# VHH binders against Vitellogenin-6 (vit-6): the designs that were tried, part 2

Target 1, 176 residues: Vitellogenin-6 (vit-6), of Caenorhabditis elegans (p18948r1340to1515)
Amino acid sequence: ANCVVKSTKINTFDQVAYRNQFTPCYSVLAKDCGSEKSEPRFVVLMKKINEKKEWKNVKVVYGENEIEMYKTEEGLICRVNGEEIEYQPESEIEKKQYNIIWLNKNTLKFDSDDVTVQFDGVNARIHLSALYRNQQCGLCGHYDNEKETEFYDAENQENTIPKFAKSYLYKDSKCN
Key: E = the ipSAE of ESMFold2; O = the ipSAE of ESMFold2 at other seeds; V2 = 0.75 times the mean of E and O plus 0.25 times the DockQ between their complexes.

## First folded at step 1 (VHH)

Design e10 (framework vhh_etentamig_d1)
Fold by ESMFold2-Fast, scan of step 1:
Structure e10 (fold): chain B 176 residues (1-176), chain A 122 residues (1-122)
Amino acid sequence: as target 1 above (176 residues)
Amino acid sequence: EVQLLESGGGLVQPGGSLRLSCAASGFTFSSYSMSWVRQAPGKGPEWVSGISGGGSSTYYADSVKGRFTISRDNSKNTLYLQMNSLRAEDTAVYYCAKDTWELPYSNRFDYRGQGTLVTVSS
């Protein structure tokens, strides 16, 4: 199942649609929440990087690797563990655990056995392995085939949409 | 700064009971899920129990279900762990932990306390 973010509209893994105002602080879209005793296998985050435009920065933390994709006036930029990689037609960065693919100069895809993230600088599509059913948390919902549990927050409490969204907002002194 | 101060540990006989407390300061206590984590000598940390910010949801490791009860008093910024039917295998340093779910990179807990030692022996 897919979670789609179109500008400010989120359609969750369980087919529930709502709006979220992205801010300069990262929000958790999807996260491995199934293992309380270990590091999450993946975390997908998104923030807004331009006040007037719906330009986004998407960060994928996958094991020990950090992949960052973001929009600039020059186009879409990708960083892997802090190092910028430039667009090249038909380019693909293949690692043992994941791939990064330029679908075109304006669209990137992060692909792994656990999670796939497709991003165009404004919109994102996230696909999770079926093994994450009941183990996913974040703005993309719980992936449990139950619409009633979609708005459980970071504290595992059912909430109104504004409180639900705020519970997944990563705040620090630079973005509040 | 975040500060967590555990108390209530001690020596207890098998089958006995103890109540642990954790006094929290430096953050909005009622807004965060809290957990108890223990570490036996020579072993890694083991998550024991968790409670939501409002106290309505509680979670337990299989090793303690039915014996331990987690609770909180948000008016006193205090977390509790009632431990009943204690066993030798429950011997460990018990730590109060603030949930790191607001930090997107980790399901780990930040141990701000020094812990309280629980020894279960005859």
Scores: ipSAE 0.000, ipTM 0.128, lowest interface PAE 14.7, mean pLDDT 74

Design e2 (framework vhh_etentamig_d1)
Fold by ESMFold2-Fast, scan of step 1:
Structure e2 (fold): chain B 176 residues (1-176), chain A 122 residues (1-122)
Amino acid sequence: as target 1 above (176 residues)
Amino acid sequence: EVQLLESGGGLVQPGGSLRLSCAASGFTFSNYGMSWVRQAPGKGPEWVSGISGSGGRTYYADSVKGRFTISRDNSKNTLYLQMNSLRAEDTAVYYCARTSHLYGEIRYFDYRGQGTLVTVSS
């Protein structure tokens, strides 16, 4: 299933649409919330990086690797484990457990067996493996094959996803 | 009961090196990220470095990057901080912290130890 973030509108894995105002603080879009270990297999995070524009930074933590994608005036920038990867037409960076693909100058795709993230600097599409039904948490919903009946602000969510994500923000001294 | 016990602090001259250790017990060590947090006299706590449960991801504050190295030995339930090129500004009590969430800028600590004092002076 797909979760689509278009500017401030989120259409979750369970096909529920709502709006979320992104801030300079990271928000958890999708995360492995399985009960086995505290270290998740993957985490997809997003924050807003420009006050007037809907420019975003997306961070994908996958196993021991950290991939960061963000928009600048010069285009989309990608970092893998802190090292900037320059755009090259028809480039694909393949690692044993994941791939990073430049679809064009301004669109990147992170692809793995667990999660796929497509990002253009403003909008994101997240695809999750069916293995993560009832194992996923974050702003993209629970991926439980059931539609949510209602969405509230972060303080009033019936599920614990926004409250859980919000706990990270309160511990970051630069977050506001 | 979660217990974290730091050791290895002491007096060292500027430019010197020191290695801190943290012995963990009461939980499955490899399931948790770990961090070092320091607090200088009269100042608030400052996060220094973090390492994921597997050891595959490490993070450093800009003030220590290139000088400090965090590592762990999951078979011994021990966290380490190798500190090189020490400066007077590194003088602080260093705390070991169990880190339930560690994703670059995002850090959440649920337990910390008693601390070990590091003094950098001539």
Scores: ipSAE 0.012, ipTM 0.400, lowest interface PAE 8.4, mean pLDDT 78

Design e3 (framework vhh_etentamig_d1)
Fold by ESMFold2-Fast, scan of step 1:
Structure e3 (fold): chain B 176 residues (1-176), chain A 122 residues (1-122)
Amino acid sequence: as target 1 above (176 residues)
Amino acid sequence: EVQLLESGGGLVQPGGSLRLSCAASGFTFSDYAMSWVRQAPGKGPEWVSGIRGSGGTTYYADSVKGRFTISRDNSKNTLYLQMNSLRAEDTAVYYCAKWGPTYEVSKSLDYRGQGTLVTVSS
């Protein structure tokens, strides 16, 4: 199952669509929520980086590694643990736990056994392992193969969606 | 019951250093991401730094990056904050808290400790 983010529209892992206004603060798209007491195995975050364009920054925290992908006038930039990685045709950054693949100069893919994230600077596609059924939380939904929640019934009601979105918004000194 | 006990605060002059400690008990320390949060007189809480349960990933607010270092010793159930090049603006009560810094907007501060006061003044 895939969660697809196109500009401001999110189609969740359970195939429910709704709109979310991204802000300069990170929002949690997908997260390992198997245990509140345990360190999450992965977290996928997204924020808006340009007010007039739908340009995004996507951050993937995977174990001890932080991968950041963001849009610039010259294309996508990728950072791995604080170091910028330059685009090279046919290049793939292999790690023991994950791979980062340049599909072209404007599209990156983070691939692991747990989560896959494909990002073009504006839009993202996230795929989770089936082991994360009922273990996932975030704006991409629960991945529980159920569509009969109050949230899903209220996908077009702004008063419900804003409260849901705020619960997944990271606040810090950089954006508040 | 979960308990967090901060220590190491005090009065220092600008440019000085302090190391804060947080002794944790009542839970499996290595299973939790931990953070330092501060509150200056008359201001709201400000997140300062965070560290994952394994100690492998650390995060810092822009205001302290390059000056503060967060670390943990899971064998001793202790969290640390090494503060260097202290400035008057760092004056605050510093709290130890349970959670990761970059992905949580809402977590209970009920497990926050009593705090330790840091005063940076002449």
Scores: ipSAE 0.000, ipTM 0.141, lowest interface PAE 13.6, mean pLDDT 73

Design e4 (framework vhh_etentamig_d1)
Fold by ESMFold2-Fast, scan of step 1:
Structure e4 (fold): chain B 176 residues (1-176), chain A 124 residues (1-124)
Amino acid sequence: as target 1 above (176 residues)
Amino acid sequence: EVQLLESGGGLVQPGGSLRLSCAASGFTFSSHAMSWVRQAPGKGPEWVSGISYTGGSTYYADSVKGRFTISRDNSKNTLYLQMNSLRAEDTAVYYCARDKVQLWSPVGYYFDNRGQGTLVTVSS
């Protein structure tokens, strides 16, 4: 099962579709939301980086590593822990526990045993391991094959769609 | 912009207790998850505890679980860490940080959103 983000439209893991206006603040798309005692193994975040274009920045936090993928005038950029990874045809960057793959010059894939994120600078596709069924939270919904649970917020409380989306939004004075 | 000011550190004997506070300003405190991160001399940062934006969910590293309690007062823009049964291994500079529980990575960009820290020394 996949969660697909096309510009502002999100189709969740349980196939519920809705619109979310991305802002310069990061929103949590998908997160390991197991036991409250467990530290999340992954977090997938997205923000809008240009007012006139639907360009996005996607950040994947995986254990102690941060992978950032974002669109620029020069093309798609990938950073691993702050270090830029240049495009090479048919290339991948393998680290223990994950790979970063250039599918083409305009599309990157983060691949691990837990989560896969495919990103083209505007649109994203997220796939989770079946082990995250009932363990996932974020804008991509609760991966539980039950549509009515999609609108639980970060505190696992049921909310309307607008309040649900806001519960996964990071805000500060710079990105209000 | 974002300002985090820690206080409450000091010298304490093993088995003792301390309460740390963090005064937040420059952002909407009630909209952000908050964390405590510590760094012992010569070591890298270690995430210690996190709390959701409402205070309804709390998270702890295994090294402090059962001994430390994180809490917050959104009306005062203040984060707290109650530290009980302190051990020599808890000696570190303690930092409060914005959104750390949701961005669990200690190597992330969000290190600039932590304060200057408060020193806790556990020694007899």
Scores: ipSAE 0.000, ipTM 0.126, lowest interface PAE 13.2, mean pLDDT 73

Design e5 (framework vhh_etentamig_d1)
Fold by ESMFold2-Fast, scan of step 1:
Formats: sequence, structure tokens, C-alpha cells
Structure e5 (fold): chain B 176 residues (1-176), chain A 123 residues (1-123)
Amino acid sequence: as target 1 above (176 residues)
Amino acid sequence: EVQLLESGGGLVQPGGSLRLSCAASGFTFSTYWMSWVRQAPGKGPEWVSGISSDSGYTYYADSVKGRFTISRDNSKNTLYLQMNSLRAEDTAVYYCAKGLDFTYRTSEGMDVRGQGTLVTVSS
């Protein structure tokens, strides 16, 4: 199952659609929220980086690695642990536990056994391993978690933001 | 304006423990993710650990997982790092940092950090 972010509309892993106004602060889209919260395998974060356009920055924290993908006037930029990676047709950055693939000049894919993130600078598609059923949290929903009743009720209100959404917004030095 | 003051470092034997503290002021501490970053002699900065504003989420570098514990007390505007089973490789100046942007050598620019506190692990 996929979670799709199309501009401001989020279609969750449980196929519930709602709108979320992205801000310059990172929001958690998907996270490994197992019983032990101190050791998440992955966290997928998104923030808005342009006031007039729905240009985004997506950050994937995967173990000790940080992958950042974001839109500029020049195109998509990818950073791996702070180092910028230039686009090269059919290029892959293969690490032992994950791969980063340029699908084309405007689309980047982070791929691992746990999570896959496809990003075009505005929209994202996130796929989780089935092992994360009932272990996922974030704006993309609980992935078959029946305890999130307020969230499921929001499906009848296309522009209603679930109460839990604010708990996934966090601030950093870049979002005063 | 943003001020971060680290303390608690010192000389300790391998296998020992230390608890670092960071007193924060000049911003609304309770609304920010906070991190610990260290810099060993002759090396660049290494992100060590991060904690969410409400302590609901914590992250650790692989090199310290299972040995270090990050925590915070929002009522005292203080960040902590409990360091157990210390190794010679943990020798570094430890810095408190605002935000999570210091995860694994990000080039997002360093936010205001304090003077640091030196931790020396030697036998």
C-alpha cells in the first residue's frame, strides 16, 4: 500500500484522503513507530520551501543516514549525508542498505527493504513494507491501525485536518 | 540571543559513565527538536542524538545506540545526554544544538551552538 501526497492532498496507506497545509516546518509523513520509539528504522519528513509554489523538501532519515531531496528553479537536488549528488541519466547511488535512483531529471527514488519514497519536487509516493502494518505513524496514517478513529472520520470532510496531524509537526532552526 | 551552555564533561575511564547537560535560553525550548553533536580531535562534526519537542521521538547515531540516552526537561529548558559504556572513540567536544538539522553531517548550516564540553575517555 501507498501513501500519495499530491500538492496539499494526502491519500493515506488506508486510502483516507484529506488536505494538509505544508509549512516551512517539517511534518512527519511516515515513521517506524514500533513499541520502542527510541530506535525508528526510518522517518520520512516533508516541508514546503516556496511561498507561492507547492515546492517541497523531503528528508528520509534511514538508520544513521540522512537523504534530502528538494526542488529548485534548476531542478531536483539530492543530498546524501550533506553531500550534493548531481543528476546523471540512469544513475544509482547504491549503499549497502539502500539505493537512490534518478528515474529521470525530474524524479528521484529512495529505495530500501523498509520504505520506498518517490519524489518529483512537489508530489511524493511512499510505499512501506507489509512488516510495518500497525507499526507506522505520521500524516500517512496508521496503516491498518483501528485505534485512529478521529482520523478515519476525517474522510467525510475533505478539507478537515485530523487532530493527530498537529502532533506530527515539529520545529527546527529553519522554521521560526 | 539563542544561548546554549553545555556542562558535565570530564576525564573518565573506558566503561565509565557521564551525564551531559545543556542549559538553553533565548528561544522557546519546548517547541524545538534538540540534538547533541560531537567533534573528535582532527575530525569533522558528527551528529550523536536528537529528541523531539515532546520527548516522544529519539534518534541515535549507530556508534552510540544502546549506550547513550537523550532526554529533556522542558520545565527547566535543559537537554541531557546520559553516556554509558564509554569508549576511547567517544573522546570529543560535545555540543548542544537547536533542531534536528545536524543529523549525519547535513550541510543545512549549523545553528547557534554553545562552547561545548570536553569528554576524554582514556585508560
Scores: ipSAE 0.000, ipTM 0.142, lowest interface PAE 14.8, mean pLDDT 73

Design e6 (framework vhh_etentamig_d1)
Fold by ESMFold2-Fast, scan of step 1:
Structure e6 (fold): chain B 176 residues (1-176), chain A 125 residues (1-125)
Amino acid sequence: as target 1 above (176 residues)
Amino acid sequence: EVQLLESGGGLVQPGGSLRLSCAASGFTFGSYAMSWVRQAPGKGPEWVSGISESGGSTYYADSVKGRFTISRDNSKNTLYLQMNSLRAEDTAVYYCARLIKPHYSTYWGPQFDIRGQGTLVTVSS
């Protein structure tokens, strides 16, 4: 199953739809939550980067690798571990543990055995391996095929939607 | 040189209170999320509480929620843990922990830079 983010609307892995107002602070969309004491295999984050447009920045942390995708006036930009990757028509940038694929000039896909993220600068689609059923947390829900568990916060406690969403907001000094 | 110096531990009876402090130096304190991690005798480390860079967001383990309060003073480069209604199960060495990687916060799991000797909290008669 897929989690779909369209502008401010999120349709979770368990097909629960709700609205989330993205801010200049990163929100956790999907995360490996098998254990809070174990290092997560992946984290997918999203923030708003333009106040007048619904332009987004998506960051995928996969092991020790950090992939960042965001929209500019010139188009979609991709950075891997801080280094910008230039768009190449019909291109696929292959790493041993993951692939980055330009589906077209305006759409990028991060692909791995654990998680796939497709992003167009505003909207995202996230797919998780079946191994993460009941092991996923974040704004995309618990991936457990049970709608009642979608509103657990970062400490795995059930909460209302506004409080739930706020619990997955990572804040740094610039976006307080 | 990054330094974290914990203080405020001691012997206290069940139901008592203690306030722990962590004095930070050698880095821009206000630019890092901070946490408290404890280790009871013979057990592995347990994450206790976390606080965002600004102090605007706080997080607690279920075992301490409602009893402990984390706070920080960025002007003094100091992290605090106010511990109330202490229980025998809270007996541990408490460590001040700096989040060392930008993608590791309380949401990503407790991957921390723990530098100090810690401060021992013993809850017993």
Scores: ipSAE 0.000, ipTM 0.138, lowest interface PAE 11.0, mean pLDDT 74

Design e7 (framework vhh_etentamig_d1)
Fold by ESMFold2-Fast, scan of step 1:
Structure e7 (fold): chain B 176 residues (1-176), chain A 122 residues (1-122)
Amino acid sequence: as target 1 above (176 residues)
Amino acid sequence: EVQLLESGGGLVQPGGSLRLSCAASGFTFSRYDMSWVRQAPGKGPEWVSGISGSGTNTYYADSVKGRFTISRDNSKNTLYLQMNSLRAEDTAVYYCATEVYAPGSFIHSDYRGQGTLVTVSS
């Protein structure tokens, strides 16, 4: 099961398609919402970084680690816990719990047992472990094989698409 | 044209060994994680083993851990699976494929070979 973001079009884990206008504020695409007492295992966030182009920044918070991928005029940039990782053919950043792989100079993949995120600076593909069926929340839907539940908001209430999208918007000082 | 061609399968007795090979062409082999996936008669596909593009990280299903070794030679665009201490339950068609995932994760593959049959019996 994949959630695909193509520019502004989102096709959820349960194959429901809709449009979301990305802003300079992060939106939650996918998040571990299944554990009441534990911190989320992962959070995948996306924001728009260019006013006239659909250039994006994708942030993956995975356990203790923060991975940031974003597009520039010179190509795709990756940061791991604040440190910039330059493109090298055949290179990957390997950790015990996850890998970061350059598929080519314009495409990066974050890979783990829980979630895989492939990103080209504009478009993203998110793949979840079956462990997260009915435990996922965010713009990519609830991953429960029920189209009716895709439009629940952050409080797990069914809502219209515009209100649904707004409930997953992060605000900080950069996107006022 | 992308091609993955497996070889090395055959009939082997329990406790025996086989080495599978997968010759890759039509893509930049060293940039792709590679996997071995098997399908036993009457069963769905089972992920067996995976290796990172660099060859540094390897992953194994619990059912084969300690018995199978995955490796690659990027200079020859070839993926290998060394299978030791073979058991009747290892009987399956073995496929090489792009991507690596741990047991319990979804298998996502852009490219898959034609397969090579491994039969373990007396």
Scores: ipSAE 0.000, ipTM 0.117, lowest interface PAE 17.8, mean pLDDT 73

Design e8 (framework vhh_etentamig_d1)
Fold by ESMFold2-Fast, scan of step 1:
Structure e8 (fold): chain B 176 residues (1-176), chain A 125 residues (1-125)
Amino acid sequence: as target 1 above (176 residues)
Amino acid sequence: EVQLLESGGGLVQPGGSLRLSCAASGFTFNSYAMSWVRQAPGKGPEWVSGISASGGKTYYADSVKGRFTISRDNSKNTLYLQMNSLRAEDTAVYYCAKHYSEWDIRPLTGYFDYRGQGTLVTVSS
């Protein structure tokens, strides 16, 4: 049900654990890969934003909306379609299709009928609706209640995991 | 090295048809999802259609549903796009695109492992 990212460790929807070294390039954690719509309903992305600390930026693309959450010295910053929303105690930003909730100064939750993302600036927890069984792709796995061999070769060797991880890394001129 | 070579573009009248082909080499073609992406003059890239590695699953942009058909021949390392009922709005350079994985059928616009050189389709009377 849940995919958990703790620093560099990912525990997938199918309860397979492995390491992924996050970089300044976005990696796809979870994505709608099976919907009938021409565009994915959602995409959850993560990148590392500080060389000395495990600080992260999480981006949620949900329909036509882009929600970005990232850590600063002052705590988490949330941007909705490019506009910064500063921390407010007990605040909840309610939109017709989703909610953004400040659980505290250092924890944000994006909640919708399709996907929920809880983020503390370093670690993330992603929950998908059961409708996305066998329709999810990304570093969080396929969400099919089966452990997939795609994460491991026939001998369960780590050399197949880097190839899997690289397949979900958006590496271009902007993130070298 | 990955190579994708598109062909089949040209000038066609509104309501006409064209079939695009993409010859792939330099990678295990039958292990990756493939897409067609187009870019109209003065606009950004638009994802048109995607097909799974096996060919068992296909997806289309709403603008082309019912008019375009994507297919592949894994024995020939070739991707196809059959375009019917063409409109002036379909005028664009069409690119063959390799996805990052076999699951990545519906990429974010512009995020592919590799794109070809493109083939121009002009729909004009």
Scores: ipSAE 0.005, ipTM 0.201, lowest interface PAE 11.1, mean pLDDT 75

Design e9 (framework vhh_etentamig_d1; at its last look DockQ between E and O 0.52; V2 from the best seeds 0.00; counts 0 for: pae O 5.6 > 2)
Fold by ESMFold2, look of step 2:
Structure e9 (fold): chain B 176 residues (1-176), chain A 125 residues (1-125)
Amino acid sequence: as target 1 above (176 residues)
Amino acid sequence: EVQLLESGGGLVQPGGSLRLSCAASGFTFSEYYMSWVRQAPGKGPEWVSGISTSGGSTYYADSVKGRFTISRDNSKNTLYLQMNSLRAEDTAVYYCARGITMVQGSRSYNYFDPRGQGTLVTVSS
C-alpha cells in the first residue's frame, strides 16, 4: 500500500484524502505502532523547512539510523546519522538493512524490507510491507482497510481532522 | 507496470566481447538514472555500472573500469552495456535496475529490483 503527500494533501494507506498544514515541526507520517512500547522499528517524519516555503524535510528513523532528506537551493540533500552522503557506486558490497537510491537528481528513495520512502523535496510516497497491516499509525492512517477509524490519534482515539493531525506532531520541547 | 527486459548474454571465451540490452517500459525512462547489477553463482548482487538520465555521466565499479561501457538510447527506452576483454570472473546473471545506490563510507548494498529474469553471461574456454 501507498500513502501519498502532495504539498498539503495526504492520500492515506486506506485511500482517504485530506489536507494537513505542515509546520516547521516534525509530524509523524507513518510509524510502527505494534505492541512493543520501547522502540518502533521505523518512524517516518515530515516538516516544512520553514513557514515561507512549500519545501519539506523528511526524516526516517530506522533501527539505530537517522536518515534525513531535504531540498535546498543547491539541490536535494541526504544525511545519514548527521553526515551528508555522496553518490558513490562501489564494486564490493556489504549488505545493509536499507538502501538510499537516487532515482534522478531531484528524487531520492529510502528502501528497506519494512518501509520505502520516495521524496523529491516537496512530495513523498510511502510504501509499507503488508506485515504492517493493523500495526501502523500516523498522518498516513492505520492501514486497516477501515476508513471510519482513519483519524484515530496516537492513543487510538477518534478525533476531528485538526486534532488528529496535531496528535502526530513529533514531541520536542522546541515544537510543543 | 514497470518492466525491464534484459538480453544479449551468452557463452564467450576469455578476452571476448558481448553487448547487453535492457528494454524498459511502464515508466518515463528518460527521467531515471539506470544501473547494471550482476549476480555470480553463490554470491550476492554486485553493482556494475550506472548512467545519468541524459547519458552525460557514467559510473563504473573498479572491477570493470576500462573494459565495460554503459550507454542508453532514450528514444528507444533501452539501456546498454558493452562488455570487452571479458574474464572468467565476469560470469554472472546481469540485471538492469532503476536508480543508482549511495553509500555511507566506501560500501553499499546494491539496489536490486528483480523486474526481469536477467541475462546470463558465461565466460569460459
Scores: ipSAE 0.173, ipTM 0.621, lowest interface PAE 4.8, mean pLDDT 79
Fold by ESMFold2 at other seeds, look of step 4:
Structure e9 (fold): chain B 176 residues (1-176), chain A 125 residues (1-125)
Amino acid sequence: as target 1 above (176 residues)
Amino acid sequence: EVQLLESGGGLVQPGGSLRLSCAASGFTFSEYYMSWVRQAPGKGPEWVSGISTSGGSTYYADSVKGRFTISRDNSKNTLYLQMNSLRAEDTAVYYCARGITMVQGSRSYNYFDPRGQGTLVTVSS
């Protein structure tokens, strides 16, 4: 399943389209919600870089790793755990559970068994394995093949689109 | 429709050479970084080599550096791998893939998305 996220439009995993306006505060696009775990296997977040531009920051939290992808005037940047990365083939000693792939200079791909995120600095495409059917939540919906429940909030209550979107704002020090 | 068709494999003795080709269609080949990956019998996939869109930058796994040369011809939508000084350890099915992996993980499928059947290279006496 794919969720397509554009500047003002989201097409969910269940192919429900709605309008959403990103802010400089992170929103949860997709995360592992299959149980009431305190440690999801992944979280995918997106925000605008600032109020004036449609460029975005995408953050993927995956295991002990935090991957950031974002657009600058000089091009698309990727940071892993705060450090900008270059080509770094993994040795036998250091193994990761994911890959970061440059498709070209304007498109990055985070790839894992659980989630794939393709990002060009403005728009994202998120792919989930079928194992997350009925186990996913966020602005990309619930991945349950039910369009009537697509806008249930983080407490699993049906809401209007604005309240649904607000329930998935990610709290941090700048957005509290 | 993305298609990648590998060819040029075969049986060769240790120390020999082969040239692999990958014919690309269904996308704008010149806009993508490209890679070769291989999968030996009973092992997971291993990234081998990568090349930038223009061919100006090339990258190699340590196990093949100095022996293999990646190249591309954007006018023919074709990726190549020249393999010299072949060893038994190079025996594998070779695939081409879009993109260059910046960080490789332990999950082998994560750094290539095979679209073709691959081409078998066997190095033995």
Scores: ipSAE 0.228, ipTM 0.640, lowest interface PAE 3.8, mean pLDDT 79
Fold by ESMFold2-Fast, scan of step 1:
Structure e9 (fold): chain B 176 residues (1-176), chain A 125 residues (1-125)
Amino acid sequence: as target 1 above (176 residues)
Amino acid sequence: EVQLLESGGGLVQPGGSLRLSCAASGFTFSEYYMSWVRQAPGKGPEWVSGISTSGGSTYYADSVKGRFTISRDNSKNTLYLQMNSLRAEDTAVYYCARGITMVQGSRSYNYFDPRGQGTLVTVSS
C-alpha cells in the first residue's frame, strides 16, 4: 500500500522492487491518472540534486499548490509556491487542503486526504488513498493490487524497465 | 508498531489544573518533534502545543499560551502537558502526535501521524 524509495531502490504500491537511477530531471513517482479531461489532483516528482550523493528534491503538485522538499548542506528545506517556509508553527489556522509536518530536524511529511509523502532528503515513503487504485501511474506502479504490473512485459521484463523509467522523466529546460 | 498512550485526563473545575502524559514506544522518541492536539466534541482537531527534540524550543497556540506548558523526558520516552487555569473551552480529547505542523489546513480524521487513543479532559462546574 506504500511505495518506498530508498536511495535508488523503489518498492512499488504492488510490492514490486526494482532500481532506478535518479537524474537532475524530475521523474514522476506517483500521479492521479484517472478522470480524463480533468487535471490531476496530485503529482509527486523526484530528482537527484547532487552528483556524488543521493540527495533528492521531491516536488508535490497538489491542486494549484506546489510544495518542494530538498536537502542542502544546512539541512532539509521546504518551499510552498516558491516561498521557503520558516520553522514556526502557524498560530492562526488558515483553511488549506493539506498539512506540512516536521517530524524531526531532517524529515518532513506532506499530508492530505489523497496522498501522503514522507521525505528525509534521500528516501521517500508515499501513501495513496484507496480511491486511487487503478488510477495511479508513475515509477511507484499502477496500484492495481497485482504484484506483476503493466510495466513488466513477460518476454522482456529486464529490458522494459529502463524504457518504463524513461517514460516518466519530466522534460524540463533546467535539466536539459 | 509505533504506539502513543495518553493519560492524565479527567473532570476538573474551571480554574483547576491537570497534567497529561504520553508514553511513546516503537520509535526513537528523542529524534522526533512532538505535539499535543485536541478535539472538542463536534469540532475538528486543533493543534495545541509543540516541542523540539531536545525540549529547548516550545510552541503554543494562542488559545493556550501562558496557561499550558509542554515538556518531555527523553530518558523515559514521555511527553507532558501541564494545563493550568483551565476553562470550559479546554474540554476535549487530547492526543499526542509526532511532529510539529508548519502549514495547517483542512483536517482528515487521521490528521496527525500517528495519533493515540487520546485522554478526555472535561472542564465543568
Scores: ipSAE 0.254, ipTM 0.634, lowest interface PAE 3.9, mean pLDDT 78
ESMFold2 (binder alone), look of step 2: mean pLDDT 78; pTM 0.789
ESMFold2 at other seeds, look of step 2: ipSAE 0.115; ipTM 0.608
ESMFold2, look of step 4: ipSAE 0.155; ipTM 0.597
ESMFold2 (binder alone), look of step 4: mean pLDDT 79; pTM 0.797
ESMFold2, look of step 5: ipSAE 0.117; ipTM 0.578
ESMFold2 (binder alone), look of step 5: mean pLDDT 79; pTM 0.799
ESMFold2 at other seeds, look of step 5: ipSAE 0.099; ipTM 0.580

